# VH-VL binders against q0aze0, part 339

Target 1, 268 residues: q0aze0
Amino acid sequence: MKIILVNNRFKENTEKKAQEIAGQLSALNVEVIIDNGLDEPYAGTVDFIMVLGGDGTMLRAARRYGQRAIPVLGVNMGTVGFLSNIEINELAEYLPLILREEYSLEARMMLEVAVFQQQSLLTRVFCLNELLLRSNSPRMLSFALEISGQKLEPYRGDGLIVSTTTGSTAYSLSAGGPIADPQLDAFIVTPVASHIINKRPLVVSPEREISLHLLEEREAIIGIDGQIKMDFGAENRVLIKRAPHPLLMVNLKAKPFFTSIDRSLQRQ
Below, E stands for the ipSAE of ESMFold2; O stands for the ipSAE of OpenDDE; V2 stands for 0.75 times the mean of E and O plus 0.25 times the DockQ between their complexes.

## First folded at step 14 (VH-VL)

Design BB82 (framework fv_ragifilimab)
Fold by ESMFold2-Fast, scan of step 14:
Structure BB82 (fold): chain C 268 residues (1-268), chain A 122 residues (1-122), chain B 113 residues (1-113)
Amino acid sequence: as target 1 above (268 residues)
Amino acid sequence: QVQLVQSGAEVKKPGASVKVSCKGSGYTFTGYYMYWVRQAPGQGLEWIGVINPDSGGTTYNQKFKDRATMTVDKSISTAYMELSRLRSDDTAVYYCARGHEYETYLEYFDLWGQGTLVTVSS
Amino acid sequence: DIVMTQSPDSLAVSLGERATINCKSSQSVLYDYDNKNYLTWYQQKPGQPPKLLIYWASYRESGVPDRFSGSGSGTDFTLTISSLQAEDVAVYHCQQYYSTPLTFGQGTKLEIK
């Protein structure tokens, strides 16, 4: 068995813990690859991915490895998040189940985002939560939204979020989008401070293709999962569609989504 | 192990073109963005543009867009930057550099080529 | 375009003393969604390419001595060398990677006094 241990390069404690866990796994004849984000993703075949950290580390792991149809387990390293399944102090008791492949998998849809500079493909990334288009100045944007070739009335405002159902509790929620069951496959399209009174969040089929482009030159940016930033000008367009594979998240213990989100909302 | 190796010094007359090469080794060439930066003698660094070696997609500094062309040959892990209609003030050391992250072109440079001196004189 | 301005243009500091170099951006390079400052410092010795020292304003690149530190946020940034050594004589450049065109400061030449 070969396992990738993903940790956060900006948290010293996670690297130390990753080395400790790698030693434990090696003692059990498991090959371990440590990914702290400094190198390109490991290209070889692996059986399992263990993510040590919070939701941010899981988002990075999903972008790097989510399209490979490999089980991914989130292990919380302190603060409970939405994407972790077990706590670090529980790992020892669950490790035998991991090695025997005694767990269930939950499929989470991902986005495929392609950013073009004129006709040239500049960037292609996958993401678990969302793409954010936003003004980078006090001036509002004017932009076009097309859904599977259907041209909507122009948007005027601060931006737009295109989210997965997993991302419904991230920036889409902050912008007034609905909370969605992450077991559903759908795009959630949420306006950011729209000047058009009836621009509502849209929930659309994951079979749809969504495209965005500016109608006039403005300082705008594209954000991916709150971690990746790209310029967006009038010469750019972005195409968003369902990624070919969902992220396969490992369930070792029950973590009910609705009671978890309810408690998080009460914490404010 | 991981390195960028550039072509040798060039001397050109005004109005000519120059093409500088940059060969990557020790890493997955198509996995990282490639940047071109120049430095005139005694001056600061000036960004020319970036290319995605996998797709060939480019973004240029508007100052160079009409004269610079960035290309890649994936089969030999080599990037090229061609600058046309050379002027004497194009005399500079030209560097290729690799971005740190593979997911975005808005990055800092963790690996630099040794530089190629291009001298433009009549 | 984001304009990067360094100060001073040149600085002479005695061996073992503290050196401070400043960098100012014409607009914020702090991205509020990831809470990162898209600001980097490079060291360049004569005849050599620039070498990465500090990224995201305050993180030291692997292998860079602890005497180098970066600080600041938004528009005002500082590179500090706590105890200058002879091998630190170089030109130091700040760079923003918040938006294209990617831009650099004019450079600060650090010399031994």
Scores: ipSAE 0.812, ipTM 0.900, lowest interface PAE 0.9, mean pLDDT 91
Fold by OpenDDE, second read of step 15:
Structure BB82 (fold): chain C 268 residues (1-268), chain A 122 residues (1-122), chain B 113 residues (1-113)
Amino acid sequence: as target 1 above (268 residues)
Amino acid sequence: QVQLVQSGAEVKKPGASVKVSCKGSGYTFTGYYMYWVRQAPGQGLEWIGVINPDSGGTTYNQKFKDRATMTVDKSISTAYMELSRLRSDDTAVYYCARGHEYETYLEYFDLWGQGTLVTVSS
Amino acid sequence: DIVMTQSPDSLAVSLGERATINCKSSQSVLYDYDNKNYLTWYQQKPGQPPKLLIYWASYRESGVPDRFSGSGSGTDFTLTISSLQAEDVAVYHCQQYYSTPLTFGQGTKLEIK
């Protein structure tokens, strides 16, 4: 068995823990690769991915490895989030199940985000939470939204979020989007401070494609999972589709999603 | 015979414009993106832009956005590249090149024109 | 922009010997979806346009002799001529087509020693 341990190089505690766990796994004749984000993603074949840290680390891991159809386990290290399944203190208990591959998988839809300059591809990214288009100035954007070729009325506002159901509890929620069941596959299209008051979030079938482009010469930014940023201008377009492969999240421990949401909302 | 045939060599003065033509034959002209690439003497290759011969849609290298204009005449399977406000450092061999099939968006080139030398000198 | 850097700028190799040209990209040109490297090699003989040699890092274009081979993944790529022939004298160019703008290496001049 070969396992990738994903941690955050900027969080020393996760690095130390990764080394410790790597030693333990090696003692059990498991080959271990540590990915702290410093280097390119490991290109070799692996059987399992273990993410040590919070939601941010999971998002990075999903972008790096999600399209490879590898089981991914989130191991929380003292943070509050929605993407971890077990706590670091529970790892020893569940390790035998991992090694025997006795776990269930939950498929989470990812986005395929393609940014173009006209017909030329600038970048292509798979992401777990959302794509954000926002103004890079205090001025509002004017942009066009197309869904499966249907052109909606122009949007005016600070921006727009296209999120997965997994991402519904992330930035989309802060922008007034609905909370979605992670077991549901759908796009959530949430306006950010729309000039039109009646602009409501849209729940869109994962079978559809979403296109965005600016209608005027403005400076904008594309954000992906809050971690990747790029400039976006009038000559650019973004195409959003369901990724061809979902993220396969490992489910070792039952985690009640809706109960967790209630708790989180009570704290805010 | 699948081929791209370009117009002849040009000599221009600084500040002038040049328009190079590229005629495709032996294949469906509107089925492939047409790319323009130049090569200064003794230098590497530099991408100028791309045009969709069917739709007329274009994408330019930002370096040339304000000076280069790509067009097509589908009726005669000919692509054009015009470069304005010429400078001495624009002296180069200019190539048209066929990309892969339109639907694949693969931007490597399996067919090249013979090249057009454009010399800019006072 | 993705910067392509070739090495060496020039080399001389004896007939029948192996020639090796390297190309490095400033960022990975591997697309995980199809697990392909969006890297191509061209051969350019004097007075001629470039000719497609290798695509997707390791696939030979039709008609290309089997002495030519491409290898590598991610950011490091190599063009190898197993046994140099007289007709192989040319400038070789690598190019990425992973993202816009399309970029080329500076070229490598291959001569006979």
Scores: ipSAE 0.011, ipTM 0.511, lowest interface PAE 9.5, mean pLDDT 91

Design BB83 (framework fv_ragifilimab; at its last look DockQ between E and O 0.91; V2 from the best seeds 0.79)
Fold by ESMFold2-Fast, scan of step 14:
Parts: structure tokens; sequence; C-alpha cells
Structure BB83 (fold): chain C 268 residues (1-268), chain A 122 residues (1-122), chain B 113 residues (1-113)
């Protein structure tokens, strides 16, 4: 068995813990590849991906490896979040189940984001939570939203979020979007500080294609999963669609989504 | 051995064009953005543009947009930067550099070519 | 365009003493969505290409001695060499990658006093 162990070199001793776990797995005759985020993604075939850290580390792992249809397990390292399934101190208990492939998988849709500079494809990325379009200045944006060829009335405001259901509890929630059952597949389109009173969040079939472009020359930014930044100007266009493969998340123990989010919102 | 190797020094007359090559080895060439930066003698660094080696997509510094052309030949892991209508003030060392992030062109440079001196004189 | 200004233009420091180089951006390079400063430092020795020292304002590149450190946030950044060694004689450049065009400071020449 070959496992990728994903960690964040710059988070509180996670690299030391990753080395420790790699040694334990090697002792069980498991080949381990460590991905600390500084090099390109491992290009070879693997059987399983363990992500050590919080939601941020899981988002990075999903972008790097999510399209390979390989089981991905989130192992929490003290950071509160929604994307991990077990705690680090539980790993030894669950290792036999992992090695015998005795777990269930939950499919989470991902976005495919393509950013064009005029006619040329500048960037193509996949993401688990969201794409954020926002103004990079005090001036509001004027932009066009098109859903599967249907051109909506122009948007005016600070920006727009196109989110997966997994991302419904991330930045979309902060912008007033709905909380969505992560077992549903849908795009959630949430305006950011819209100056048009009746612009509401939209819940849209994941089979739709979404495009965005600016109607005025403004300083704007595209953000992905709270981790990637790109410039966005009037000469740019972005296309968003469902990614070819969902992220396959490992469930070793039940995690009650609705009671967890409800409790989190009460503590806000 | 991860490295970027550039073509040799060039001497050009004003009005000519120059094409500098940059060959990557020891890494997945299409996995990283490639940047071009120049440095005039005794001056600071100046960014020319960036290319996505996988797609061929480019973004240029507005100052160079009408004269610079960046291309890639994936079959030989080589990037090119052509600068046309050369002036004496284009005399500089031209560098290619690899971006650290594969997901965005807004990045820092973790690997540099050795540089190509282009001298423009009449 | 974001203008990067370094100070001083040149600096002479005795071996074993601390060297500090400053870099100021004309607008913030701190992105609130990811809470990162899009600022990096390079070292350039005569006849050589620049070499990455510090990225994300304060993270040290692998293989760079721990006497090098970066600090600051928003618009004001500092590169510190805690105890100057002979091999540290070079020109140091800051760079922002917050937005295109990517821009560099004018460079600070560090030499032995």
Amino acid sequence: as target 1 above (268 residues)
Amino acid sequence: QVQLVQSGAEVKKPGASVKVSCKGSGYTFTGYYMYWVRQAPGQGLEWIGVINPDSGGTTYNQKFKDRATMTVDKSISTAYMELSRLRSDDTAVYYCARGHEYETYLGYFDLWGQGTLVTVSS
Amino acid sequence: DIVMTQSPDSLAVSLGERATINCKSSQSVLYDYDNKNYLTWYQQKPGQPPKLLIYWASYRESGVPDRFSGSGSGTDFTLTISSLQAEDVAVYHCQQYYSTPLTFGQGTKLEIK
C-alpha cells in the first residue's frame, strides 16, 4: 500500500508529526510519500491520502489530488473544522480499518475554474469550497453573470461567490448564503454586498456552466478556497463548471453535520 | 538536478529582434509558471511577463506588451521570449524563472536561469 | 502599479554585526481573504542570478541560514541578517506578487565595512 501524507510545514509541528506517522506506517509495510506543500504534487499512483491538519490543509489536498478518485482522510491536528473525520490521537485506533479498507466514502463535488486572459487560458484549477470574485479597491464592481447561456441583469456590488455545497459553510455563509447539506450537489451563487436590493443567493444545478466578466474597468481579484489569488480585469473571463471527479472523503466515524454547524453558529 | 538553462549571449543592432530560450530539466515542466525578468547594467529587476507552459496562456507587463512574445515548446521543455524592435536601452541580462505555485501566476521565483546578456548597439 | 521602495540604497556593516534592509510598498500587499503578505526577498551576488531567501514576508527558503529573517506586514517590510558573514555581500531585492505587473524594489547593496 502506498499513502500520501499531506501536511503543512508551517503549522505547529505538523511536519514533525508527519515524520512520526510516516515511520509508524513504514513499520506496517506501508510506503509513504510526504507532501508538505512546498513541491509539486506527487505524480505517481497511490492507494490512499491522509491529510494531517485543519480544513485549510484539506482544501489544498483536494486541489492537488481530488481529481484522482483516491480516498482522502482528514485527520484533525487541533484546528476546529468541518473537513476532518478523526482526531490525531485516534489514528492508531483506526489504522487497522484503513489498511483493510473498512470505511465508507462520501463524494463531495468540486468546481473546475478556468481563467482566461482575452482568448488564452491563463489558469485552470479545481477547488472544494468556492471561487470568490471581489473588488480590490473601495469602488464597487459592475459585472456580468451568465448561467448556461442565460445572461442575467448586471450585478453591482463588491463581488460574487460561486460555491459548492461543501463550501456553503465557508465564505458563502459569511456573505449571507444558505447552509446546504453537503450530500447535495449544487452550485450556490451568493452576492457580496450587492447594491441591488433583490439580488438573492441562487441554488443552481451542478450541470450548469457559470461565466463571469467585468463590465467596467476595475481592480478585482479572483480567490480560490481562501488560498489562491489571481488578478481579474475587464480583459479576463472566468468559466466555472462541475469538476470531472468528486473528492472521495473517508468516513471512519459518524460526524453529525447539522448539529455541528448549529453549535458553531451559536458560538459565533 | 532541477535547473533552467538559457541560450547564450546575443549582440543585436537597433531595430532587430532577439529570441532567448530557457530549457527546464529535473521537474515537471508544465507544472510551473515560467516568468521572464530583465536587469539592465547596474539597475534593478524588471518583470516582462509570465506564461503557463501547459496552456500557452500569457500575461505581460504593459510596458512590454507590444514588443514581447512568450512561447513554449513542451516537447523539449523549453520556453522562449522574443523581444522585437530593440533599442539601446534594452541592453540587459534576461532571466527566465520558475514560479513556486502551479495554481496561480501571482508567485515568487524559486529557480532562476543563469541569464542571457543581450547587447543592443550600433 | 505597486511601487516598491527600498532603503537604504547601500549599506556597509562590519562582520558579525546586524544588517537591516527596508522595503515599502505603495499600497498594502496583505490579502485579507488568505491573511498573507505577498512579499519576497532575493539575494544577488555579482555575476549571478537572484536567489530566493524569504517568501510570504517571513518564511525562510530551505537551505537559507537562520541568520536571515523577514518581518513586517501590509506596506512596511524588513530583511534582517543577524550576524553578517563575508558571503552575505550582495544586492538584496524585495518583490511583491500581490498583483500584476510584478514589481521589485530598486535593490540594496550590502558591503563589508
Scores: ipSAE 0.808, ipTM 0.895, lowest interface PAE 1.0, mean pLDDT 91
Fold by OpenDDE, second read of step 15:
Structure BB83 (fold): chain C 268 residues (1-268), chain A 122 residues (1-122), chain B 113 residues (1-113)
Amino acid sequence: as target 1 above (268 residues)
Amino acid sequence: QVQLVQSGAEVKKPGASVKVSCKGSGYTFTGYYMYWVRQAPGQGLEWIGVINPDSGGTTYNQKFKDRATMTVDKSISTAYMELSRLRSDDTAVYYCARGHEYETYLGYFDLWGQGTLVTVSS
Amino acid sequence: DIVMTQSPDSLAVSLGERATINCKSSQSVLYDYDNKNYLTWYQQKPGQPPKLLIYWASYRESGVPDRFSGSGSGTDFTLTISSLQAEDVAVYHCQQYYSTPLTFGQGTKLEIK
């Protein structure tokens, strides 16, 4: 068995833990690759990915490895989040199950985000949570939203979020988007401070394509999963589709999503 | 080893064009953005543009948009930058540089070519 | 465009002493979503290309001695060499990658006094 341990190089505690776990796994005759994000994703074949840290680390891991159809386990290290399945102190207990491949998988839809400069593709990214279009100034954006070729009325506001159902509990939620069952495949299109007071979020079929472009010469920003930033102007367009492959999240322990959400909301 | 190797020095007359090459080795060429930066003698660094070696997508500094053309030949892991209508103030060392970030073109550069001196003189 | 201004243009520092170079951006290069400063520092020796020293304002590139440190946030940044060594003689450049066009400071020449 070969395992990638994904941690965050900027979090020393995760690095130390990764090394410890690597040692333990090696003692069990498991080959281990540590990915702290410093280098390009490991190109070799692996059987399992273990993510040490919080949601941010999981998002990065998803972008790096999600298209490879490898089981990904989130191991929380004392942070609040929705993407981890077990706690670091539980790892020893569940390690035998991991090694025996006695776990279930949950497929989570990812986004395929393509950003164009004129007709040229600048970047293509697969992401687990969301694409954000946001103004880079105090001024509102005017932008066009198209869904499967259907042109909606121009949007005016601070921006727009296109999220997966997984991402529904992330920035989309803060912007007033609906909470979605992570077992459901769908786009959630959430306006950010729309000029139209009653502009409602849209739940869109994953079979559809979403296109965005600015209608004015404004400076905007594209954000992906809150970790990728790029400029977005009048000469740019973004195309969003369902990624061809879902992220395969490992379920070792039952996680009551709706109970957790309810609890979280009551605390806010 | 991971490196960028650029073509040799060029001497051009005003109005001519120059094409500089940059060959990457030791890493996945299509996995990193390639940037072009120049430095006039005794001056600071100036960004020319960026290209996605996989898709061929480009973004230019507006200053060079009408004169600079970036291309890639993936089969030989080589990037090209052509600058046309050369002027004396185009005299500079031109660098190719690899972006550390592969997910966005907004990045810093962790690998540089050795530089190509382009001299424009009558 | 974001204008990067370094200060001073040149400085001479004695061996073993602290060297401080400042870089100021015309607008903030702090991204509020990820709380990162999109600022990097390079070292350039004569006849050589720039070498990456610091990224995200305060993180050292692998292989960079610990005497180098980056600090600051928003619009004001500082590169510090705690104890100047002979091999540190170079031109230092700051660069923002918050938005295009990517822009650099004018450079700071560091010499031994």
Scores: ipSAE 0.828, ipTM 0.923, lowest interface PAE 0.6, mean pLDDT 94
Fold by ESMFold2, look of step 16:
Structure BB83 (fold): chain C 268 residues (1-268), chain A 122 residues (1-122), chain B 113 residues (1-113)
Amino acid sequence: as target 1 above (268 residues)
Amino acid sequence: QVQLVQSGAEVKKPGASVKVSCKGSGYTFTGYYMYWVRQAPGQGLEWIGVINPDSGGTTYNQKFKDRATMTVDKSISTAYMELSRLRSDDTAVYYCARGHEYETYLGYFDLWGQGTLVTVSS
Amino acid sequence: DIVMTQSPDSLAVSLGERATINCKSSQSVLYDYDNKNYLTWYQQKPGQPPKLLIYWASYRESGVPDRFSGSGSGTDFTLTISSLQAEDVAVYHCQQYYSTPLTFGQGTKLEIK
């Protein structure tokens, strides 16, 4: 069995712990590839991905590996989060089940995001939580939203969030979007400080295609999962679709979403 | 060995064009943005543009947009930058550089070619 | 365009002494969502391409000696060499990658007295 261990090079305790776990797995005849974010994503075939850390590390793992249809386990190292399944202190308890492949999978929809300059594809990226379009100046944006070719009335405000249901508890929530059951597949489209008083968050079928472009010369930013930043101007547009593959999250331990959301949100 | 190897020095007359090549090896060529940067003698560095070597998509510094053309041949892991209608103030060392970010063209450069001197004189 | 201005243009420092190079951007290069400064420092020795030293304003690239450090936030940034060595004679450049066009400071030439 070959496993990728994903950690964060900027958090020393996760890197050191990843080395310890890699040693333990190697003693069990498991080949381990460590991805601490320094190098390009591992390109070879693997059977399992283990993410050591919080939601931020899981977001990076999802972007790098989520389209490979490989089981991904979030292992929490003591931070607030929605994306881990087990705690690091429980890993030894659950390791036999992991090695025997005795676990279930929860599919989490991802976004496919393509950013163009005129007709030229600059970037294609996948994300687990959200795309944020926002102003990069004190001035508000005027922008167009299309859903499967259907042009909505122009937006005016600070920006827009296009989120998965997994991302409903991230920036979308702060902007007034609903908390969504992460087992649902949907886009959640949440305006940010809309000047148009009747613009409401929209919940949209995952079969739709969403496009955005600016209606005036303004400097804007596209943000992906709060971690990837791109320029966005009048010659750009972005297309958003459901990604070809969901993130396949490993479920070893029951983690009731609805009974835990108040406590998790209070820690924010 | 991870490296970028550029074509050799060139001497051109005003009004001509030059095409500089940059071959990447030892890494996944299509996985990183490729940048072109120049440095006139005794002067600072100036960004020309960036290309996504997988899609061929480009964005240019406005200063060069009408004269520069960046392309790739991903089958041989090689990027090209062509600068047309050369002027004497285009005399510079031209570098290719690899970006550190996989997912955005807003990045810094962790690998540089050796540079290609282009001299424009009558 | 974000203009990057370095000071001084040149600097002479005795071996073993501290060298300080400043870089100022015409607008903030701090992205509030990730709380990172999109600023990089390069070292360029004579006849060579630039070499990456510092990214995100303060993070040292692997293999770079710990005498090199970066500091600052927003618009004002500093590269410090705590104890100058002969091999540190070079031109140093800052670069912002907050927005296109990507821009560099004019460079600071560091020499030994």
Scores: ipSAE 0.699, ipTM 0.863, lowest interface PAE 1.6, mean pLDDT 90
ESMFold2 (binder alone), look of step 16: mean pLDDT 94; pTM 0.955
OpenDDE, look of step 16: ipSAE 0.809; ipTM 0.918

